# VH-VL binders against Elongation factor P 2 (efp2): the designs that were tried, part 4

Target 1, 189 residues: Elongation factor P 2 (efp2), of Mesorhizobium japonicum (q983m5)
Amino acid sequence: MVKVIASSLRKGNVVDKDGKLYVILFAENIHPGKGTPVTQLDMRRIGDGVKVSERYRTTEQVERAYVEEREHTFLYADGEGFHFMNPETYDQVAVSEAVVGDAAPYLQEGMPVQVSQFNGIAISLVLPQRATFEVVETEPTTKGQTASSSYKPAVLSNGVRTAVPPHIAPGTRVVVMTADGSYVERAKD

## First folded at step 1 (VH-VL)

Design l4 (framework fv_lacutamab)
Fold by ESMFold2-Fast, scan of step 1:
Structure l4 (fold): chain C 189 residues (1-189), chain A 121 residues (1-121), chain B 107 residues (1-107)
Amino acid sequence: as target 1 above (189 residues)
Amino acid sequence: QIQLVQSGSELKKPGASVKVSCKASGYTFTSYAMNWVRQAPGQGLEWIGWINTNTGNPKYAEDFKGRFVFSLDTSVSTAYLQISSLKAEDTAVYFCARDKGYSYGWEFDYWGQGTTVTVSS
Amino acid sequence: DIQMTQSPSFLSASVGDRVTITCKASQGISSYLAWYQQKPGQPPKLLIYAASTLQSGVPDRFSGSGSGTDYTLTISSLQAEDVAVYYCQQLNSYPLTFGGGTKVEIK
């Protein structure tokens, strides 16, 4: 453990609060023009998965635990969760649905991911920032549409809903952000 | 105006015990954690551990568990380091140092002047 | 433990020279790094925190840079009063660890 101020905390950090460990899911520092600066934290308790939202004074002391981060490759998902393999040691790690969370739809066999472990238990997962998926549903391209027109709804091959430029047709492969499914660009050949 | 003032030098025989004090002034004692660092003669700095001045909970580096004990007396804004069963290898200058409350990693912004502990037979 | 390798161990330079001291962590420390100055008979003094932020009251000839595993302390125009031993420290994980120190002297 190392102590840090609340304002230094970021997604993926593990903190001790009242003898229980929590992984930070979201952190934001809020500095109002008047009043006390606060750090808003959304956290998940390790073990039982309880989510909590708390506000701390930015200078409040918090103990942060050391976690081990290692690259793994996604293999498959089953009733036990999501399975990853260390490509160098061939050790396999099962990661629970609660830990994978909203990242689950973006996992692809062979995808490199960073797995963070605390005492041998997977506590967080970091996917590549971007992933490529085919657009399976969207409105047909209309003659005369340009990139300056409003984005249109689309459904990706992984089931995620996103918004794409008007010129994107069904069947096009697109690059999206794994954090929120937002469109980045058309996939390169 | 912020100061950490440590107790005077100590000369001890192997097997004895020593208690070093660090008195804080010029700030709210319980708002900042206190660290202990040692420096053997002619050597660099080595972190011993940290104590939360608000909760009293200590954290020790692995090499210093057992013989080294941190304590507090908040009524006089003082932190203590006690070393039992002294060995010649404990000969060093011992520093207390306050965490910087507004920094990224809680760097040490104020230090005591150091207490020399010499262990010899 | 994160090992902090500091180089050089010793340097001798002239007043007005640009001096660079490097610090390498055995693994990434996310800019949780501080630099300290220690003069003979004195405790260390914080110069730089968060890898690149100058502590108040420290002359602006001191600067820090770096990221990941590699960090540097620069003194842009060395002064006689800068004769000291300089230490880096990682604050990313326990135990907190210091570099071996760099002794700076005037030629």
Scores: ipSAE 0.000, ipTM 0.448, lowest interface PAE 17.2, mean pLDDT 84

Design l5 (from l1, 13 letters changed; framework fv_lacutamab)
Fold by ESMFold2-Fast, scan of step 1:
Structure l5 (fold): chain C 189 residues (1-189), chain A 123 residues (1-123), chain B 107 residues (1-107)
Amino acid sequence: as target 1 above (189 residues)
Amino acid sequence: QIQLVQSGSELKKPGASVKVSCKASGYTFTSYAMNWVRQAPGQGLEWIGWINTNTGNPKYAEDFKGRFVFSLDTSVSTAYLQISSLKAEDTAVYFCARVLRYFDWPRGGMDVWGQGTTVTVSS
Amino acid sequence: DIQMTQSPSFLSASVGDRVTITCKASQGISSYLAWYQQKPGQPPKLLIYAASTLQSGVPDRFSGSGSGTDYTLTISSLQAEDVAVYYCQQLNSYPLTFGGGTKVEIK
């Protein structure tokens, strides 16, 4: 283990808290105009999946473990989990549904994904920031509404609900953020 | 208990139609695509197609387009295969089998199979 | 269509022998390959998926290997109950296609 200040921690890091190991799901440094700067961490305990939220002073020291990050390619999902292949060695890694979490709907065959492992166990994934999906359901464009004034509900080909500009019609391919499904732009396929 | 139970054997004349059922139990029906596979007497396995159990969207192998139609009744977790204008060469055992789907990408293996329905077409 | 060529079509071996069955795809299938065992009068049983992942409940004498276009099913010590026809299947692209099968019997 190494000691690091809380403000240096980021998603995917593994930390020791009270003798238990946690993977960081979210990290944010908050600097109020007055008061003490803090680091907000959302974490999942590796042993049993318990999620906790903690605040640390930005300068507070935390024990951090080394994790191995390697590029893999998404293959498929089955009853055992989500399967990825190292494109250089052809080794396969199975990642549980709990570890994949909210990223699951965005996985596409052939997608490059960074897989983080600690002691041979997959603990987190990092998908490409953006992915392209077809809009399968959305309201018709409302004539008389300014195109830049509001968004409308849409369902993507991966089942995720999002909001898209009024000019987007069913059948249009769109680029979305994999972190939250938010609309970025119309795809240029 | 996860299982697929198919309807009983059918004996039909050329030109008739047949509808085979495949009832699923013990799992969430719409999370798995349903495949149909044919095996003629003494022959190997031949994939007919699959249907997305959530959307009802079917995909057929080219040789089976037209006379073969997939359908669903999701309220009773049942998939159907209908064959119209039966020919002697349609004589086979017809199997249903599930495959785990990830939206429109059913991957992995067919891990649960029905017991098979024998369809005999004789003149 | 992706053609799956399976060899041999028939093999006869003794109990305790190592048995190898090969499956060759006409184009790369990215390890989206499954192996099935079928005994007379029964539906096929999934043995291996994703080229090398053993299905739950299947004896560990069964194993799969390979990548790209060339795949192998191995039975490390053949048992009497392993008499069956074995099929490979690619799940990389439509239509899904099966190999022609390998009939395994005890000599």
Scores: ipSAE 0.000, ipTM 0.446, lowest interface PAE 16.8, mean pLDDT 85

Design l7 (framework fv_lacutamab)
Fold by ESMFold2-Fast, scan of step 1:
Structure l7 (fold): chain C 189 residues (1-189), chain A 124 residues (1-124), chain B 107 residues (1-107)
Amino acid sequence: as target 1 above (189 residues)
Amino acid sequence: QIQLVQSGSELKKPGASVKVSCKASGYTFTRYAMNWVRQAPGQGLEWIGWINTYTGEPKYAEDFKGRFVFSLDTSVSTAYLQISSLKAEDTAVYFCARGGTYYYGSGKPWFDPWGQGTTVTVSS
Amino acid sequence: DIQMTQSPSFLSASVGDRVTITCKASQDISNYLAWYQQKPGQPPKLLIYYASTLQSGVPDRFSGSGSGTDYTLTISSLQAEDVAVYYCQQYYSTPWTFGGGTKVEIK
């Protein structure tokens, strides 16, 4: 174990709390204009799946487990979960929907991902920061409205809703952040 | 305090067996892998293998397969190394070492803490 | 197996000297390297892991650096208590392998 300040913790990190291991599902740093900054952590206990919410001072030390992250390639999804292949050993690893979580819509066949394991069980997954998807639907602008430079709603080929610049048309491929689906730029091709 | 305490020195004849113990205290035994390392007289360190303390699964370096066997008694937080059919070349100090924080119970650690070592001498 | 080569095998220096020990891996180990200190009659003690991360409780005079295949342990100001054999260890791929050791003595 290594002790880290609470504010450094991110989704996918594994922490030891009272002798039990938890994977961070959500982390938020809250800095009020007056008072002590706090880190809100939502976590899932690895052994039995119990979810807990904890608050720490942002500078409070928390024990974090270093887990080995190994590159795998996404293969496919089925009723058992999401399947990845280690490119060095060709071993396949099944990762549960609970571990993949909100990353599931962004997985593409052949995508390199980092998989962390505890006792041979996948406990967290890190996707590339960016991925490219086609815009399949954008909300039309009603005729007669004043010109706007604001981003407009769009639906990506993976079903995720995002906001894109007004010049983006259906059929355009766009680069988005895998963490939240936010628009980055138009794909070059 | 986190500690690994090993059994005392052993003097054995060739062909005998020896069982070295490593008792852990100050931490949850099943959260860390236990490694075994030997050091022959005047020589450097050589990794024998590790055991996953949560699953009980051992892994041995190729040169140590066969006569070397890892086991656990989780009720007393103790790991064991048994060497059968002892040879003079098995004369060494045998260390247990905790797997650190890398993979809890997976055997992919840096080593901290170490046991004090158990000297095994094989001579006729 | 990944081979770890340490240099020098022996060094003698004065209190206050800067001491460097090198460790070379036969292949890229991506910083999965630890350094240990072993005093006579004692077990090894972890000094550094992940090539450059100092273990808690270890004096600041110890530091690690390097990447790829080449790594260095530095003692910025040698103390009498630092007389020991130092070992590097890769934990990138099993079997885990140690360097041959560097014996550090005071003149």
Scores: ipSAE 0.000, ipTM 0.441, lowest interface PAE 16.1, mean pLDDT 84

Design l8 (framework fv_lacutamab)
Fold by ESMFold2-Fast, scan of step 1:
Structure l8 (fold): chain C 189 residues (1-189), chain A 124 residues (1-124), chain B 107 residues (1-107)
Amino acid sequence: as target 1 above (189 residues)
Amino acid sequence: QIQLVQSGSELKKPGASVKVSCKASGYTFTRYAMNWVRQAPGQGLEWIGWINTYTGEPKYAEDFKGRFVFSLDTSVSTAYLQISSLKAEDTAVYFCARDWTTVTEYYYYGMDVWGQGTTVTVSS
Amino acid sequence: DIQMTQSPSFLSASVGDRVTITCKASQDISNYLAWYQQKPGQPPKLLIYYASTLQSGVPDRFSGSGSGTDYTLTISSLQAEDVAVYYCQQYYSTPWTFGGGTKVEIK
C-alpha cells in the first residue's frame, strides 16, 4: 500500500477504502472556476462487485495497491467469459463479464489489451483507446436543417451502431473510440 | 427490407397446444438471436427467452421453462414458439424480435426488429 | 433477476413540452439498457440502446442518459405522434427484464 494523491489515480488502479479494495472504473479531475479542485472516482469493490462513486480533493491522499499489469491479446468469448492470452508466456486468463463490462462490444480477436490481476484474478481490463472496424451498413441522413453537417447511422463490423459523416460508404474502415463507439476518422486503409 | 412476419391469431381451449411462427426476411437469419416476448392484455412486456439461431441453443426465463419450447427451421428462416398444456393465463400477444449477433455472444444491439405479434386466446 | 423500476407510470404533457422518464435497475447494468416505444396495436419500436445510442431513423428529440443503476429517456419537444407507452429493458444479464412502462398522453 502506498499513499498517492487522488488526482494521480486513473482507470485500472486499485485503492483501499475503509479496509476494502476497489478497482477504478472512471477517474475525472474537476477544476471549478472558483473553489477546490476535486477528483471524481467510480470504483468497483473487488470482493463482491459493488460499485461506488466517491469525490476526493485532488490533493487528498488515498492508499493505492499495486497490481500486475500485463499485455494480453483477445482470443474468444464463450459462456464462461472472455479469454485472453499473454503473447510472451502463452498463459491464458479468463475475464468475467462484470470486469469487461462496457468494453465487450469492441473486442476483436487478436486485439491487444492490458489486463490487471490481483492474486491471479483479473480485476480490470483496458482496451486501446481507439479501434478500427469496417462499416457494414450506412443509413441516409434525415434531410432538414442539419442535412449538410449531419452524421448518419452506421453499423460496424462488430455489430455496434454508431454515427459517421455523410461521405462514409459501406466497406470503409473507420477508427472509433472504444469508450463510446464515437467516430474519430477514416482508417488509413 | 428487413422484416419478421408472424402467424395469425389463435383461439384455443385449455389443455390444447399452439405453435406460433416467425419468418425472417431481408437479413442473414443465423447472424441474429431471436427473442420471444409476451404481453398479456393491458400489461407490460415480459421476456420469455431467446434462441441462438446459429447453434440452435435456447435460453428460457425461469417462469417459462417446461411448457414453452423454441425451435428453428433455418432452411426457411423461421423461428417457432410452441406452448403446450395451454392455461387461461397464457392469453397474450406473443412477439418475436431479433437482437445481438449470434457469432459473438456479448455484442448487443437491443431488439431492433420485431414481428407484428400473434394473439393467443385461451378460453373454455 | 434484475428488477427494472420505471417512473412515472403515467404522464400527461403538452405538445412542445420536455418529457423525462426514469428507469432504475436493482443492480449495475453497465449501460446495457434499451428504450422502446409502443403504440396501441403495434409491436415495440427500439429508440435507444446502450443507454444513450440513438437507433437509426429515430427522431433526434429522443435521447438517453445515465449509467450504473439510473437511466433516463428524454423527449426534448413532445409531438402528437409520441403518444405511446415507453419501456426500458436491461440486457446485461438473462433473463432480460423490462420496466413497467410509462404511458405518455397529450393534455
Scores: ipSAE 0.000, ipTM 0.430, lowest interface PAE 21.9, mean pLDDT 83

Design l9 (framework fv_lacutamab)
Fold by ESMFold2-Fast, scan of step 1:
Structure l9 (fold): chain C 189 residues (1-189), chain A 124 residues (1-124), chain B 107 residues (1-107)
Amino acid sequence: as target 1 above (189 residues)
Amino acid sequence: QIQLVQSGSELKKPGASVKVSCKASGYTFTRYAMNWVRQAPGQGLEWIGWINTYTGEPKYAEDFKGRFVFSLDTSVSTAYLQISSLKAEDTAVYFCARLDYEYRSGTWVYFDYWGQGTTVTVSS
Amino acid sequence: DIQMTQSPSFLSASVGDRVTITCKASQDISNYLAWYQQKPGQPPKLLIYYASTLQSGVPDRFSGSGSGTDYTLTISSLQAEDVAVYYCQQYYSTPWTFGGGTKVEIK
């Protein structure tokens, strides 16, 4: 553990509060025109998932724990959550839906994923920047557009809604950003 | 009903090998890791290692690397423990145990089901 | 390796007594502790996990408590069928390690 000032805390940090460990979900420094500067922290207790909101003076000392980030491979999802394997140690880690969040639709069997753990508990994930999915539904394009055409709505094979160029037809495989589902390019395959 | 059924007792001479089986039923075999634990006569429990039933990758405790080998036959939901070059000190009851998962913590956490045990006796 | 020390190694009590078994880890294991019951000729049976969570189907006379390095298993009213050896196990870090066991007998 190390002491840090509250204003230095970021999403993903683990802190000690009254002998219990919490992962920070949201951090904001508030500097009002009147009153004391404060750091607003929204956090989830690691042991039981209880969410709390706390305010600290920006200069207040808080105990921070270190977390380990290691590469894992996505295996499968089931009623218990999302399962990953560390290829070097063979340790299996399952990650709850709360931790995976909006990244869930982008997981593919065999995908390398960075998993951040505290005492063996997964607290956050980082997927590869890009993933490939088939467009299963999109609007028809109008032929002969000479000005730059606006993107059109599309639904990907993983259920994610995105916007694609007018020339992309249903059945086309596209590369998207895993952070937000945004279109990158048509897949080479 | 969830069950782990192990093969019958074995009497072996030093230097021989033995292969113990653990057949799972009542659940999806590849969703849980399979662990091996031994208990020498009159002694406590000692963890040998686990095998990932989805990938087939084994993990061994340091004291058991080398002569102890885990394997699987997923078509019949069976895990195996093979011990080569048997020594008298390998005499023990060998248990397989399923490693359950606690969703909230995101980790593998405890042994919820155990096989009945396989007695391996090594004597001349 | 994390060392698990159980005490006492042997306990003799009467039916209806409150029985307490202790388990001490050589380092903080953050509640990643399970308790098992083993009767002669049988495999261990899970009683409690995450220090204090009772496994489904286990009688409510069994309870677990503790934190950090010190944990306890309590049987609030000992029954004849509770004669067994009890083991604690840490699953905080591999290799997973068990306590030496506590043999519980009726007077």
Scores: ipSAE 0.000, ipTM 0.423, lowest interface PAE 20.0, mean pLDDT 82

Design m10 (framework fv_masavibart)
Fold by ESMFold2-Fast, scan of step 1:
Structure m10 (fold): chain C 189 residues (1-189), chain A 124 residues (1-124), chain B 110 residues (1-110)
Amino acid sequence: as target 1 above (189 residues)
Amino acid sequence: QVQLVESGGGVVQPGRSLRLSCAASGFTFSNYGMYWVRQAPGKGLEWVAVIWYDGSNKYYADSVKGRFTISRDNSKNTLYLQMNSLRTEDTAVYYCARDRPYYYDTSGYSLDYWGQGTLVTVSS
Amino acid sequence: QSALTQPASVSGSPGQSITISCTGTSSDVGGYNYVSWYQQHPGKAPKLMIYEVSNRPSGVSNRFSGSKSGNTASLTISGLQSEDEADYYCSSYTDSSTYVFGGGTKLTVL
């Protein structure tokens, strides 16, 4: 263990909170124009998967455990979980559904991902910020809806539901955030 | 191949304004945070500003806060630095640089690729 | 902003090892694991050599290594070669969400 300030924490770090170990799922430093800077952390307890959301002063000290973090490439999914290959060693690692979590629908064969391991066990997975999917279904414009300012519901080729601008039709490829499936832009070739 | 090309530098009088551009190619520009860093002739590096991948967060060095504005146009793969109320001490080569790595939701706080720089000379 | 403290110069002979220090405070180097090192040859743009204290980007020689103890980060270059002659800068994230560079160190390979 090493003490670090809250603002240095990032996704994949393992921290001790009240004698229990948590993996950071999300970290953001927030600096309001008036008030104290804070670090927002969303974490999952390693032992039982309990999720907590915590807010720390950016300078607050937190105990951090050592974690091995290495780039892998997504291969496939099966009954044992999600399989990734280290491009340097060619070793495969299986990551459980609990660890992959909400990222599962965004995985594509060949996608580079960071896999974090603690004591040889995969505890966190970081995907690229954005991924491209085809829109397979959109809702038609409803009576009274103004097309110029209203997003409409859409379903992506990976099954994720999102909201897209009115001009996006089924068959269009779009770039979405892997963190929440939110629309970014229309894909360009 | 990743390329960053700065432009817009030149000679300008104190008190005037100048806008720098950085044209990005060879990567998905909208996935990366971007930096402006400057270097006065014969001096060291000085961080100027950063902008997140979606433009939602911007941070500035105290020496330029209130005078400089960082912005980006993801549809044009271009980063900008609007420099107002220029001072002689703003004379420097201005570099744009890309944040590393793109697979984090926030800035990685390191600059993995740099442009060639553009010289701004503020003198009378 | 205030620069991190680096020695102005360091020198070594081919094949030797040298170390460059970068000293800050608990509000930058000591408080965060976001320390980077950059190499700059005369007339060229800087190149990232080390990020997050000790990690090397793809394509950077394993002769370059980074470490940190308390408020001081270090860059070590082993097996010195003539092309290593350059200016080296450290940088760190700060409590105010700003970034600060060191004053720079000129490495001379004798």
Scores: ipSAE 0.000, ipTM 0.454, lowest interface PAE 16.9, mean pLDDT 82

Design m11 (framework fv_masavibart)
Fold by ESMFold2-Fast, scan of step 1:
Structure m11 (fold): chain C 189 residues (1-189), chain A 124 residues (1-124), chain B 110 residues (1-110)
Amino acid sequence: as target 1 above (189 residues)
Amino acid sequence: QVQLVESGGGVVQPGRSLRLSCAASGFTFSNYGMYWVRQAPGKGLEWVAVIWYDGSNKYYADSVKGRFTISRDNSKNTLYLQMNSLRTEDTAVYYCAKDFRGDYEGYYYYMDVWGQGTLVTVSS
Amino acid sequence: QSALTQPASVSGSPGQSITISCTGTSSDVGGYNYVSWYQQHPGKAPKLMIYEVSNRPSGVSNRFSGSKSGNTASLTISGLQSEDEADYYCSSYTDSSTYVFGGGTKLTVL
């Protein structure tokens, strides 16, 4: 283990808190105009999957464990969880719903992902930054609005709700960030 | 032996600029946050600026914000303070100081090693 | 000028105990456990005596102790010795991610 400042922690890092290991699900550094800079961490306990939200001063030291990440390809999901295959060794690993978490809606057959394991158990998953989905529902845009003032609600083919520019119609394929489902651009084809 | 040596002080007219340097030795400079603190003749200590170990974050006292810039060169083990638009009230001994607890990603709010200071006199 | 309030002077005889107060607000001393104390002898650079309210660096005598209650931090020196005669400054982190020193206290050992 190595001590790191809280502000250096990122999604997928594994930290020790009071003798228990947690994987970081979300990290945000908050630098208020007044008040102490803080790092907001949402994390999941590796042993039992309990989710915890913690705030640290950005400069507080936290024990971090380095875990080896290996590339896998998403295969399918079933009652056992989400199944991935190492494309070099053909080893398969099952990743629980708790580990996949908010990334589940973005998984697509054949998608390359980074899987981290601790003692043979998958503990975190990192998807490609972007993924493409079809817009299945969206509202009409009021005439005369600019793109920035009139971003409208939309539902993607994976069920995720997002906001898209007014010119995006149902049936359009769009590129979104897998971290939060935010719109990036219209897909080329 | 951990040592900090300031240089660059002198007499300067109001409105001019001056650059202070602090040469560090005896510790892994890149692991520690660094401070500038000043003390006007016969007066108390006044914090001026802080810089994180990697240079990524900087904070300044309101009295110097917009006029002074703290920077560091970890390859040269040197801390800097660029002082622009100097005023007579900036007259002071300027100390550089090392953060107390540092490791590669550590940063704390206490100054355990101080240089001997360099005098800056701003007068017409 | 300093934002934290310290008495300008304090005095004691050898073997006695003295306490120096450092009063701020909820935006500095009261809001954070980042209070430190520094000793300065004439013509010398300051020396860290206490950090994080009550902790001593290696090499600092256990005669020096720190505490905090509400918006006021205190430095106590027990078994006062002639070498303790110096100026003492408190310092704290603030809500603005800045630092502030106290005005300083001149300790005279009689």
Scores: ipSAE 0.000, ipTM 0.433, lowest interface PAE 16.8, mean pLDDT 83

